# Ledger of designs, part 23: VHH binders against PH domain leucine-rich repeat-containing protein phosphatase 2 (PHLPP2)

Target 1, 249 residues: PH domain leucine-rich repeat-containing protein phosphatase 2 (PHLPP2), of Homo sapiens (Human) (q6zvd8r785to1033)
Amino acid sequence: SHGLAEMAGQRNKLCVSALAMDSFAEGVGAVYGMFDGDRNEELPRLLQCTMADVLLEEVQQSTNDTVFMANTFLVSHRKLGMAGQKLGSSALLCYIRPDTADPASSFSLTVANVGTCQAVLCRGGKPVPLSKVFSLEQDPEEAQRVKDQKAIITEDNKVNGVTCCTRMLGCTYLYPWILPKPHISSTPLTIQDELLILGNKALWEHLSYTEAVNAVRHVQDPLAAAKKLCTLAQSYGCQDNVGAMVVYL
Key: E = the ipSAE of ESMFold2; O = the ipSAE of OpenDDE; V2 = 0.75 times the mean of E and O plus 0.25 times the DockQ between their complexes.

## First folded at step 15 (VHH; framework vhh_gefurulimab)

Design c04 (from z03 with T58E; at its last look DockQ between E and O 0.40; V2 from the best seeds 0.00; counts 0 for: pae E 4.7 > 2)
Fold by ESMFold2, look of step 15:
Structure c04 (fold): chain B 249 residues (1-249), chain A 123 residues (1-123)
Amino acid sequence: as target 1 above (249 residues)
Amino acid sequence: EVQLVESGGGLVKPGGSLRLSCAASGFTFSSYDAAWFRQAPGKEREFVSAIRSGGDEEYADSVKGRFTISRDNAKNSLYLQMNSLRAEDTAVYYCAADEYELYGTYAESYDYWGQGTLVTVSS
């Protein structure tokens, strides 16, 4: 089961959207996603509506989770077409399926992301980050890649004066500086795995991973847990769109 | 350090031939998919041809029957034989490589790129 909270804060648009399918691919798996368009709501909504169908097609083409997740992001990126020419979106996708090594008794979690939405697993009461922050500030290797490709890094620390985020879906006019190829991680799930938290940039700017896990670990209702995360971020000064999803495992 | 270096570009007349080479170093080339892309001035980078680690080949419609991709894993090299060249083939040609079997016609599928070699087809 899951709970989702999205709050506009003091902005007049909600540019964060989420995808939640507790029963995916005829009930054998589950899909959860979060998309943040920063100042546009168009791309997050497009991804919300299409990305699960793309994943469904890709899992039929490959059993390798690196392959089908990467292709899901690349195909979704291209399907944005002209809408993704100047607009971009962070994308985070979590896929839970029966483990191929032991499908009767265990599940596997695969997480893929571009941008700044993050997934954190609560394992034995401790946070386990499953995604990567793609920014010039927090990722020196991405900053070096962008410099090696001869992008201009402006004084405000932005690629070509446009964004500090080095990977996202869309924004194709900035290729090859801004890339859609995701970070992908996989882990088997065990009884130690209590819950999964998905959050956009604004959430994680105001809550540490440990604080988020501690805040929701003993909350029975996942909707209440998701709302608690968002209200905590707002109490710490968040005025931007904030989104949180809590998935009970 | 991973490196891809193209060579073999130059000036040719329409109907002529060129053979491009790409030398790979700093990684196990035989386990990688490899491809050629090209970019004409003022245009987007476009797919030309790909060859998978297992040898499967793919070609853009515009070059089918005229271009042949090949690889020599012992020499860590990728090749493009370009026959029956046309003015529209004028572009900078780029060698690309990637560890995974992704959709090979997407430039975004490739992590590693060369700096390019210029092919000019004119009278």
Scores: ipSAE 0.251, ipTM 0.659, lowest interface PAE 4.7, mean pLDDT 88
Fold by OpenDDE, look of step 15:
Structure c04 (fold): chain B 249 residues (1-249), chain A 123 residues (1-123)
Amino acid sequence: as target 1 above (249 residues)
Amino acid sequence: EVQLVESGGGLVKPGGSLRLSCAASGFTFSSYDAAWFRQAPGKEREFVSAIRSGGDEEYADSVKGRFTISRDNAKNSLYLQMNSLRAEDTAVYYCAADEYELYGTYAESYDYWGQGTLVTVSS
């Protein structure tokens, strides 16, 4: 089961969207996602509507989690380009499926992300981050990569003044500085795994992983849990769009 | 600074052979996925061949059996041996490297590119 909360904050529109399919791939799995277009309202919605279909096609072509997830992001990115989209979006996908590789585990979780949306697993009451944010500010190696390729970095530390994230969907005209290559992690799920939290940039800017986990561990309703996270972020001064999804495992 | 420099392109007759080279600086090919792409006039850039950091080789169906990808670690270079060349092989050939280890045949998988070298197959 899952709960989703999205709050616009002080903004006039919501540029965060989410995907939740408790039944996926003929009912043998589940897919959850979060998309954040920052100031872009269109792309997150588009990804919400299309990315699961791409994933479904890719998982039918490969059983390798790195391969099908990478291709899911790349194909989705290309589709945005073909559609003429110039803006970018963060994207996070969590795919839960039966684990055929580890007999000790019933299911596996594969998480892929670009941009600033992140997933955190609560394992044994502790947060386990499953995402990575590639940005000029947080990743010196990425900063060097884009510099090596003669990217224009503005005073506000953005590639061509567009984004500080070096991994995103969209922004196709900024290739190869902005790449659609996701961070991918995969883990067997165990009895110690309690829940999964998906959050956008605004959420994680205001809540630590530990605080988020502690806030929702004892909440029985996942919707209430998601709302609590967003409310908590707002209480800490979050004025931007904030989104949270809590998946009980 | 990372740099890829292709060479070896030129005019060749159908059925002929050509060997392309790509010299890398600023990184080591053996630690990266490396690939050849090509772009014909009016067409999209397409995957030709790749050699993964693990050593696995991949080929597009259109070049399989005719082209061979290889690398020389000592020279930090990537090669594409092209045999039995055809008119449809005419294109600008690009060397590419994937710093972030992901398997793929899409151009968007690769984050470093050379300037390209023109291969023309004509009678």
Scores: ipSAE 0.470, ipTM 0.768, lowest interface PAE 1.1, mean pLDDT 93
ESMFold2 (binder alone), look of step 15: mean pLDDT 82; pTM 0.841

Design c05 (from a03 with Y112H; at its last look DockQ between E and O 0.02; V2 from the best seeds 0.00; counts 0 for: pae O 9.9 > 2, placed apart)
Fold by OpenDDE, look of step 15:
Formats: sequence, C-alpha cells, structure tokens
Structure c05 (fold): chain B 249 residues (1-249), chain A 123 residues (1-123)
Amino acid sequence: as target 1 above (249 residues)
Amino acid sequence: EVQLVESGGGLVKPGGSLRLSCAASGFTFSSYDAAWFRQAPGKEREFVSAIRSGGDETYADSVKGRFTISRDNAKNSLYLQMNSLRAEDTAVYYCAADEYELYGTYAESYEHWGQGTLVTVSS
C-alpha cells in the first residue's frame, strides 16, 4: 500500500508528479516514482504517464537491474528529445520484484534516480538512502566532469544557466554535460524493511532521512504519513512544491 | 568540529599486508557507524567494509577473507587490516562515520569523511 501527498506551497503551479503501481508486470511486482520539473509542470506529468511503460518493456528484455534501469532512463530521455522537450526533470523510480535467486520467498528493490528526487528505505527503524544527487554543488566529481568537458557554468552555478543538476531527463541539447545516467542501487528486501519514502528536492532540503523515517514509521495510514511529511517540511519553512510518497512494505 | 583522519597508506607489493588507521575527533565515536570506502583512479567510490556501533561487521565480496575492520572506542579509532593485497586494491581509502546508524553499503549513508589515504599495490 502507498500514500501520496503533493503540495504547491507558495507557488501557483505543481511541478511534482508521482507514479504508483502496486501491481506491475502482470502483478508480480510494483513500481513507484516521483518526478520534479522544478518550474515545468508538463514534463513531470509526461514522465508519470510514460516511464512505467518503458520500464515494463525493458524488464522484459533484461533481468539485470543495472541494464533495464539504465535503458529505461535512456529511452525516456531520448523520447523527450525527440518530442522537442528542452526542459529537464528529476526522475526517481523504485521497482520491487521477486528475487531472482528465490522468487518464492523474497523480493528485491531497485532504485534509480537522476536529479534531486530521492528514495529512503526504513530498515530496522533506521533510514537507508538509496539515491544519489548529481549536481555541481553536491558532487565535486560531477562538477569536474562538466568542467573538463568545457561546459559553460554561469555565476549562479548552472550549466548554461539551465540547471545545477548534471544528471537529468531532458535537456538533451546540453549533452554531454547533462546525462540521463541514473544512480542505481539494488537491495534484497527483508523482514526488517518497514517502508519506503520517495521525496522531491524540497522535502529532503527540509527533512533529514532520520527525521522523515521517525515521523512516519508509526503512522498506520500511508496517506496520512505522506501528508505528515509534507506538512512537516512546510512547518520548517518549505515554500516550494513538496512531494512525498510512503510505501508500506 | 567532527574530523576523521586516515593514515597508514603506502606502497606495498602484491601479497603484502597493510593496516590503515582512522582517528576520529570532535564526537563520540562509539555511537557512530563507521566504514571504509575506496576509490581507484577513474572509478567510483566503492564500499569496502563497515562496522556498526553495535559491532556488526560487513564486507564487500571483493575483500572478504582478506580484510578485517575493527574499532577501538577508547581511542576513537577505526582500523582496516588488509592482507593478501592485490593490484586491484590500489585506491585512495576513506574513513567514514555517521551518527544516524544508517544501514547499507552506500556512501550516502555516511555524513562524515576523512581526506583519504593512498594505498598502492605494485610489484
């Protein structure tokens, strides 16, 4: 089961969207996602409608989590480019599937992300970050990469004044500085795994992983949990679009 | 100020041994999860080993049976005994710690990092 909350805050638009399919791939798995277009409301909605289908195709072609996730993001990225989309979006996908080693008894979680959306697993009451943010500000290696590639970095620390993220979906014209290559992590799910939190940039700018987990781990209703996270972020001064999804495992 | 300072790196021949140390200051080390990561040239930083505040140890498959992580809470220190070293073990080794006791083998689970110490395995 899952709960989703999205709040526009002080903004007049909601540029965060989410994907939730408790039944995926003929009912043997589940997929969850969050997309943040920053100031673009169209792109995240498009990804909400398309990425699950792409994932479904890719998981049929490969059982390797790195392969099918990387391809999912790449294909989605290319589709955006072909459609003439000039803007970019953060994208987070969480795919739960039967464990290939023992499908009858266990599940695996694969998480892939570009941009600033992140997933956190609650394991034994403690947070386990499963995402990585690639940006000029947060990743010196990425900053060096784009510099080495002779990117134009503006005074506000953006690639060509567009984005500070070096991994995104979209912005295809900013290749090779902006890449659709996601961070990918996979972990077997155990009895110690309680829930999964998906959040956008605004959420994680205001809540620590530990605080988020502690806030929701005893909430019975996942929707209430998601709302609580957003409300909490707002109480800490969040004025931007904030999105949270809580998946009970 | 929280600080982690690695030492013990150097040049060693294949099959040799090396012991890395990490000195923690500015916090109660015994309450923290601690880990070793390494980064080879042109490669991503990768998990090597971790020891929880409770004492549980975990190892990357590539170092199991060869490396041993340990801690001395009285000295606020973390150690990595590396035996049977291989050329592929060449990397900068980083000490990491986190007070939130984040589980897993991900670098993002650790807030505090040392500057690293270079280990070169070469004939």
Scores: ipSAE 0.007, ipTM 0.310, lowest interface PAE 9.9, mean pLDDT 92
Fold by ESMFold2, look of step 15:
Structure c05 (fold): chain B 249 residues (1-249), chain A 123 residues (1-123)
Amino acid sequence: as target 1 above (249 residues)
Amino acid sequence: EVQLVESGGGLVKPGGSLRLSCAASGFTFSSYDAAWFRQAPGKEREFVSAIRSGGDETYADSVKGRFTISRDNAKNSLYLQMNSLRAEDTAVYYCAADEYELYGTYAESYEHWGQGTLVTVSS
C-alpha cells in the first residue's frame, strides 16, 4: 500500500508528479516513481503517463536490473522528443520484484534516478538512502565532469545558467553536459524493511533522512504519513512544490 | 582510469578510404560494448556503428556496405574501416564504450568517450 501527497506551496503550478502501481505486470511486482520538472509541468506529466509502460517492456527484454532500469530511463528520455529538447525533469523510479536468487523467500528493490528526487528505505528503524543527488552542489565528481566538458557554470551555480542538476531526463540541447543515464542500486528486502519514502528536492531540503523516517515510522495510514512529511516541510519554511510518497512494505 | 584514444583521421578525397583506430585502457575492454559516433559542425552526434562484446555488429543505414566495424580484444582496440567516403561523412568521429548491454544506437548509453578524430572528405 502507498500514500501520496503533493502540495504546490506558494506557486501557481504543480510541477511534481508521481507514479504508483502496487500491483504491476500481472501482480508480480510493484512500481513507484516521482518526477520533478522544477518550473515545467509538462515533462513530469509525460513521464507519469509513460514510464511504467516503458519499464514493462524493458523487463521483458532483460533480467539484469541495471540493464532494464538504465534502458527504461534512456528510452523514456528519447520518447520525450521535442518536448524534452529544452525542458527537463528529475526522475526517480523504484521497482519491487521477486528476488531471482530465491523467489520463494524474498523480494528485491531496485531504485534508479536522475536529478534530485530521492528514495530512502526504513530498515530496522534506520534510514538507508538508495539514490544519488545529481547536482553541482552535492556531487563534486559530476561538477568536475561538467567543467571538464567546458560548460559555463554561472554564479548561481547552474549549468549554462539553466539547472543545478547534472543528470535529467530531457534537456537534450545541453547534452553532453546534462546526462540521462541513471544511478541504479538494488537491495534484497527482508522483514527489517518497513517502508520506503520518495520525495522531491524540496522535501529533502527541509527534512533529514532520520527526521522523515521518525515522522512516519509509526503512522498507520500511508496517506496521512505522506501528508505529514509535506506539512512538516512547509512548517520548516518550504514555499516550493513539495511531494512525498510513503510505501509500506 | 578509463581512457579511449582515437586516431587515423585526416583529409580524404571523395571515394577514398580511411581506417580509424581507438585504443582502450583502464578497463577490461573484451567485456564492453563499443561504438563509433560522429558529429558534424552544428549537428547532434549521430550513431555510426556498434559492436557488442559478443561480436554482434550494427550499422547506421547511411554507412551500411561502406563502413566496417571490428575489434581486437587482445590489443584493446576498436576499428572503423571507412570506404567510398562522401562529403556528408565529414565529421569528428568518437569512440565510445559501456560495460552494460544497453541500446547501442543511443549515444546516451555510453559512459566512456574519446576526444574524437576529425575526418574531412573534400575535393
Scores: ipSAE 0.512, ipTM 0.798, lowest interface PAE 2.2, mean pLDDT 90
ESMFold2 (binder alone), look of step 15: mean pLDDT 84; pTM 0.862

## First folded at step 16 (VHH)

Design d01 (from c03 with E101R; framework vhh_gefurulimab; at its last look DockQ between E and O 0.43; V2 from the best seeds 0.00; counts 0 for: pae E 11.6 > 2)
Fold by ESMFold2, look of step 16:
Structure d01 (fold): chain B 249 residues (1-249), chain A 123 residues (1-123)
Amino acid sequence: as target 1 above (249 residues)
Amino acid sequence: EVQLVESGGGLVKPGGSLRLSCAASGFTFSSYDAAWFRQAPGKEREFVSAIRSGGDETYADSVKGRFTISRDNAKNSLYLQMNSLRAEDTAVYYCAADEYRLYGTFAESYDYWGQGTLVTVSS
């Protein structure tokens, strides 16, 4: 019940990876994720391969989705070890499970993220953003935090000349300027919830939330929907890696 | 607003003892995990000790047997009893608290931090 498209554009590497498990934790839930390493392919692939297993362990230790999602990100961050010392990755994770208040008849969606990958829910034909963009440009509180921590903001609006992103998994040499603690949101799912779109920074720089929802809302094949999103971004001038995942609910 | 305020730092000779306190306000302290971290000049902030809301204690290897963490939930206070102090224990000591109750030895686990209190161990 999902489709994924990833396009390298004009670059010689694909530094975007995705995770999709329509049946997770003995079939009671589903997990979807997107990871963008910017210039590195190593960290997105490591997260793609490991983050679902970390989540599986954390959901066994707590029923509180703020707790198990935060722990999933922090444990995954630490497990990067030496590979995450000078490399970093945006991470977005979406977890669907039976609603804890009424598990027999409804589902809940929990979205957690660091960096600039975003999840957008189509609810009654309208976009509902479920993630937070952690960048100097779009988050003035994060920009102020980084300045208060005495980071150098270069003329091109980057933390120590390295990244515009204020939260990532990895990049441990830039702690405490770059933090791994995620934004977490939860919402109950209803019959009004039609689909979920995951996309990296390049997708959302070229498509509005409304345009993305309208482009895929009535497309029957989720793979075709995901390809349409990436193709639209490229037609609007995107030359970077672009990734999109469409999950039909 | 959540606040953590450390006190009890100072100058002490090697082999001496010192007791640090952290007063918490603006939240239900008994529901949070709490910890002490320290940072020596020119070094990274490092884990010292943590105590979970349920009372479980964790210590860094470098302080185990010499330092004791405790909490008084009725007074919203966290303590660190520091015995057999060494020159290497010289640092600014920070109190930290975490609402999520996650893995307690990582600085990234803690959302709330105090301003720090200086401990100097010198001849």
Scores: ipSAE 0.000, ipTM 0.333, lowest interface PAE 11.6, mean pLDDT 87
Fold by OpenDDE, look of step 16:
Structure d01 (fold): chain B 249 residues (1-249), chain A 123 residues (1-123)
Amino acid sequence: as target 1 above (249 residues)
Amino acid sequence: EVQLVESGGGLVKPGGSLRLSCAASGFTFSSYDAAWFRQAPGKEREFVSAIRSGGDETYADSVKGRFTISRDNAKNSLYLQMNSLRAEDTAVYYCAADEYRLYGTFAESYDYWGQGTLVTVSS
C-alpha cells in the first residue's frame, strides 16, 4: 500500500508528479516513481504517463537490474528528445519484484534516479538512502567528467548556464554533459524493511532522512504519512512544490 | 583526467581500407564498454560498432562484414578496422566509453567521448 501527497506551496503550479502501481508486470511486482520538473509542468506529467510502460518493456528484455533500469531511463530520455523537449526533469523509479536469487528474501527493490528526487528505505527503524544526487559541487568525479567533456560551467555551477543537474531526463541538446544515466541501487527486502519514502528536492531540503523516517514509521495510513511529510516540510519553511510518497512494505 | 584520443583517419579511395585507433587515458578501458560512432555532415551521430567488456561485438547493419572492432587491453586502446570503404562511410568517427556495460547501441549511454577523427572516402 502507498500514500501520495503533493503540494504546490506558494507556487501557482505543480511541477511534481508521481507514479504508483501496486500491481506491475502481471501482478508480480510494484513500481513507484516521482518526477520533478522544477518549473516545468509538462515533463513530469509526461514521465508519469510513460515511464512505467518503458520499464515494463525493459524488464521483459533483461533480468539484470542495472540493464533494464539504465535502458528505461535512456529510452525515456530519447523519447523526450524525439518529442522536441528541451527541458529536463528529475526522475526516480522504485521497482519491487520477486527475488529469485536470494532465498532469504521474497522481494528485491531496485531504485534508479536522476536529478534530485530521492528514495529512502526504513530498515530496522533507520533510514537507508538508496539514491544519489550528482552535484558538481559535491561530486568531484562528476565534476571532472563534465569538465573532461569541455562543458562550460558558469559560476553558479550551471552547465551552459542551463542546469546544475548533470544527470536528468531531457535537455538532450546538452549531451554529453547532461546524461540520462541513473544511479542504481538494488537490495533484497527483509522483514526489517518497514517502508519506503520517495521525495522530491524540496522535501529533502527540509527534512533529514532520519526525521522523515521517524515522522512516518508509526503512522498507520500511508496517505496520512505522506501528507505529514509534506506538512512538516512546509512547517520548516518549504515554499516550493513538495512531494512525498510513502510505501508500506 | 579521462581522455579518449582517436587517430588513423584520412583520405581513402572507395574500396580501400583504414584502421582507426582510440587511446584511452585516465581509466581502465577494459572495464568499460567501448564503441565507435560516426557523424556525417548534416546528419546525426550514428552507431557503428561496440565491444563489451566481456568481448561481445555488435555492428550496425551498414558496416557488418566490412568493419571489425577490437581492443588491446595492454595498450588501453580501441581499434576499428574498416575494409571495403564506401563514400557513405565518410564521417567523423568518434570513440566512446560506457561504464554501465550496456549493449552500447545508443550514443546517450556513453559518457566519455573522443574528439573524433575524420574519414573521407572519395575517388
Scores: ipSAE 0.029, ipTM 0.470, lowest interface PAE 3.7, mean pLDDT 91
ESMFold2 (binder alone), look of step 16: mean pLDDT 83; pTM 0.849

Design e01 (from b03 with D101E; framework vhh_7b18_3; at its last look DockQ between E and O 0.04; V2 from the best seeds 0.00; counts 0 for: pae O 9.4 > 2, placed apart)
Fold by OpenDDE, look of step 16:
Structure e01 (fold): chain B 249 residues (1-249), chain A 121 residues (1-121)
Amino acid sequence: as target 1 above (249 residues)
Amino acid sequence: QVQLVETGGGLVQPGGSLRLSCAASGFTFSSYWMGWARQVPGKGLEWVSYITSGGSTEYQDSVKGRFTISRDNAKSTVYLQMNSLKPEDTAVYYCAKGEYESYLEDWFDYWGQGTQVTVSS
């Protein structure tokens, strides 16, 4: 089960969207996603509508988590380009599927992300981050990569004044500086795993992983949990679009 | 080594015209699409126009009917004819090389240093 909350804050539009399918791939799995277009409301909605279908096709082609996720993001990115979309979006996908390698009826979680949306697993009451943010400020290797490619870095530390993130969906015209290559992590799910939190940039700017987990781990209703996270962020001064999804495992 | 050098920028009055040129070297020019983008200080980069290797052209809506992109493969040069210029066209204009082999044709993989275009009374 899952709960989703999205709040526009002081903004007049919502540029965060989410995907939640408790039944996926003929009912044997589940997929959850969050998309943040920053100031663009169309792109995250487009991804909300299209990315699960792409994932479904890719998981049918490969059982390798790195392969089907990388392809999912690449294909989605290309579709945006073909549609003429030049803006970028953060994208986070969480795919839960049966672990066929374990005789014990266990599930595995694969998480892939570009941009600033992040997933945190609550394992044994502690947060386990499953995402990575690639940016000029936080990743020296990425900074060097774009520098080597002779990118234009503006004074506000953005690639061509567009974004500080070097991994995104969209911004197709900014290849190879901005790449659709996601961070991918996979982990077996155990009895110690309680819930999964998906959040956008605004959420994680205001809440630590530990604080987020502590806030929701005793909440019975996942919707209430998601709302609590957003409300908490707002109480800390969040004025931007904030989105949170809580998945009970 | 890929090189793109823009020229032709300057100050012009509203309604005036400019012609930008981009001299390209370091790659097989005729095999790649070329494009122009522009950036206002403090704002994001936006694409303006591109021309495919086959000669097809596309324009941003804001410049349609006013700007014309063209290429001379013999000179390895791409041009942007800008007519009926408006103050909102003021920006640094960048020439860009397309990524042909790996991704969509409308992707840029190299940029010039840019040329300033200022439209003011």
Scores: ipSAE 0.007, ipTM 0.254, lowest interface PAE 9.4, mean pLDDT 90
Fold by ESMFold2, look of step 16:
Structure e01 (fold): chain B 249 residues (1-249), chain A 121 residues (1-121)
Amino acid sequence: as target 1 above (249 residues)
Amino acid sequence: QVQLVETGGGLVQPGGSLRLSCAASGFTFSSYWMGWARQVPGKGLEWVSYITSGGSTEYQDSVKGRFTISRDNAKSTVYLQMNSLKPEDTAVYYCAKGEYESYLEDWFDYWGQGTQVTVSS
């Protein structure tokens, strides 16, 4: 089961969207995603409506999680067309499937992301981050790559004055400084795995991983859990769009 | 060195079919996206179709339903089956290699010499 909360805060648009399919690929798997367009609502809506279909096709063509997740992101990036030329979106996608490669586990979780949305797994009561934050501030290797490629990094720490993110879907006019290739991680799920939290940048700027896990571990209703996370972020001063999804495993 | 060699072009009547082949060498073929582009007189270079390393495909609107891209990783070969050909399909067709695509022109760093397809009554 899952619960999703999205709050506009003090902004007049909601540029965060989410994807949740508790039953995916003929009911044998599940897909969860979160998309954050920062200043645009168009790209998150396009990704929300299309990325599950792209993933479905890719998993039919390959069992290798690096291959099907990378291709899901790259195909989705290309399908944005002209809408993705100057607009961009963070994207986070989580896929839970029966584990055909590991007979010791009945399910596996594969997480892929560009941008600043993050997934955190609660394993044995402890947070396990499963995503990478692609920003100039938090990823020195990405910052160095962008500098080596001669991008202009403005005083406000943005690539060509546009974004702090070094990877996202869209923003094709900033290629090769902004890349759509995701970080991908995979782990078998066990009885120790209690829940999964997806959140956008605003959520994780205001809550530590430990705070988020502790806030939701004992909440029985996943919708109430997701709302609690967003409300906590707002109580700590968040005025931006904030989104959270809680998935019980 | 990356090499791409296209074959299968020629003269065909409207409504006819051709099958283009592209033999690839100098890289791990199965790891890369492959595609076709064409140089239409007066229009510049335009993409036609691609196939991912995983086997999923996409087509520009003007050829969707008529053209089919496929690959044979064992033979390091990509194909373009072209059915119901029209005079506006007349172009030089190029095979291309890429794994990352932001714009069509960015992944044309590796292409063959091209093969001429002429559709004329």
Scores: ipSAE 0.012, ipTM 0.491, lowest interface PAE 7.4, mean pLDDT 86
ESMFold2 (binder alone), look of step 16: mean pLDDT 82; pTM 0.829

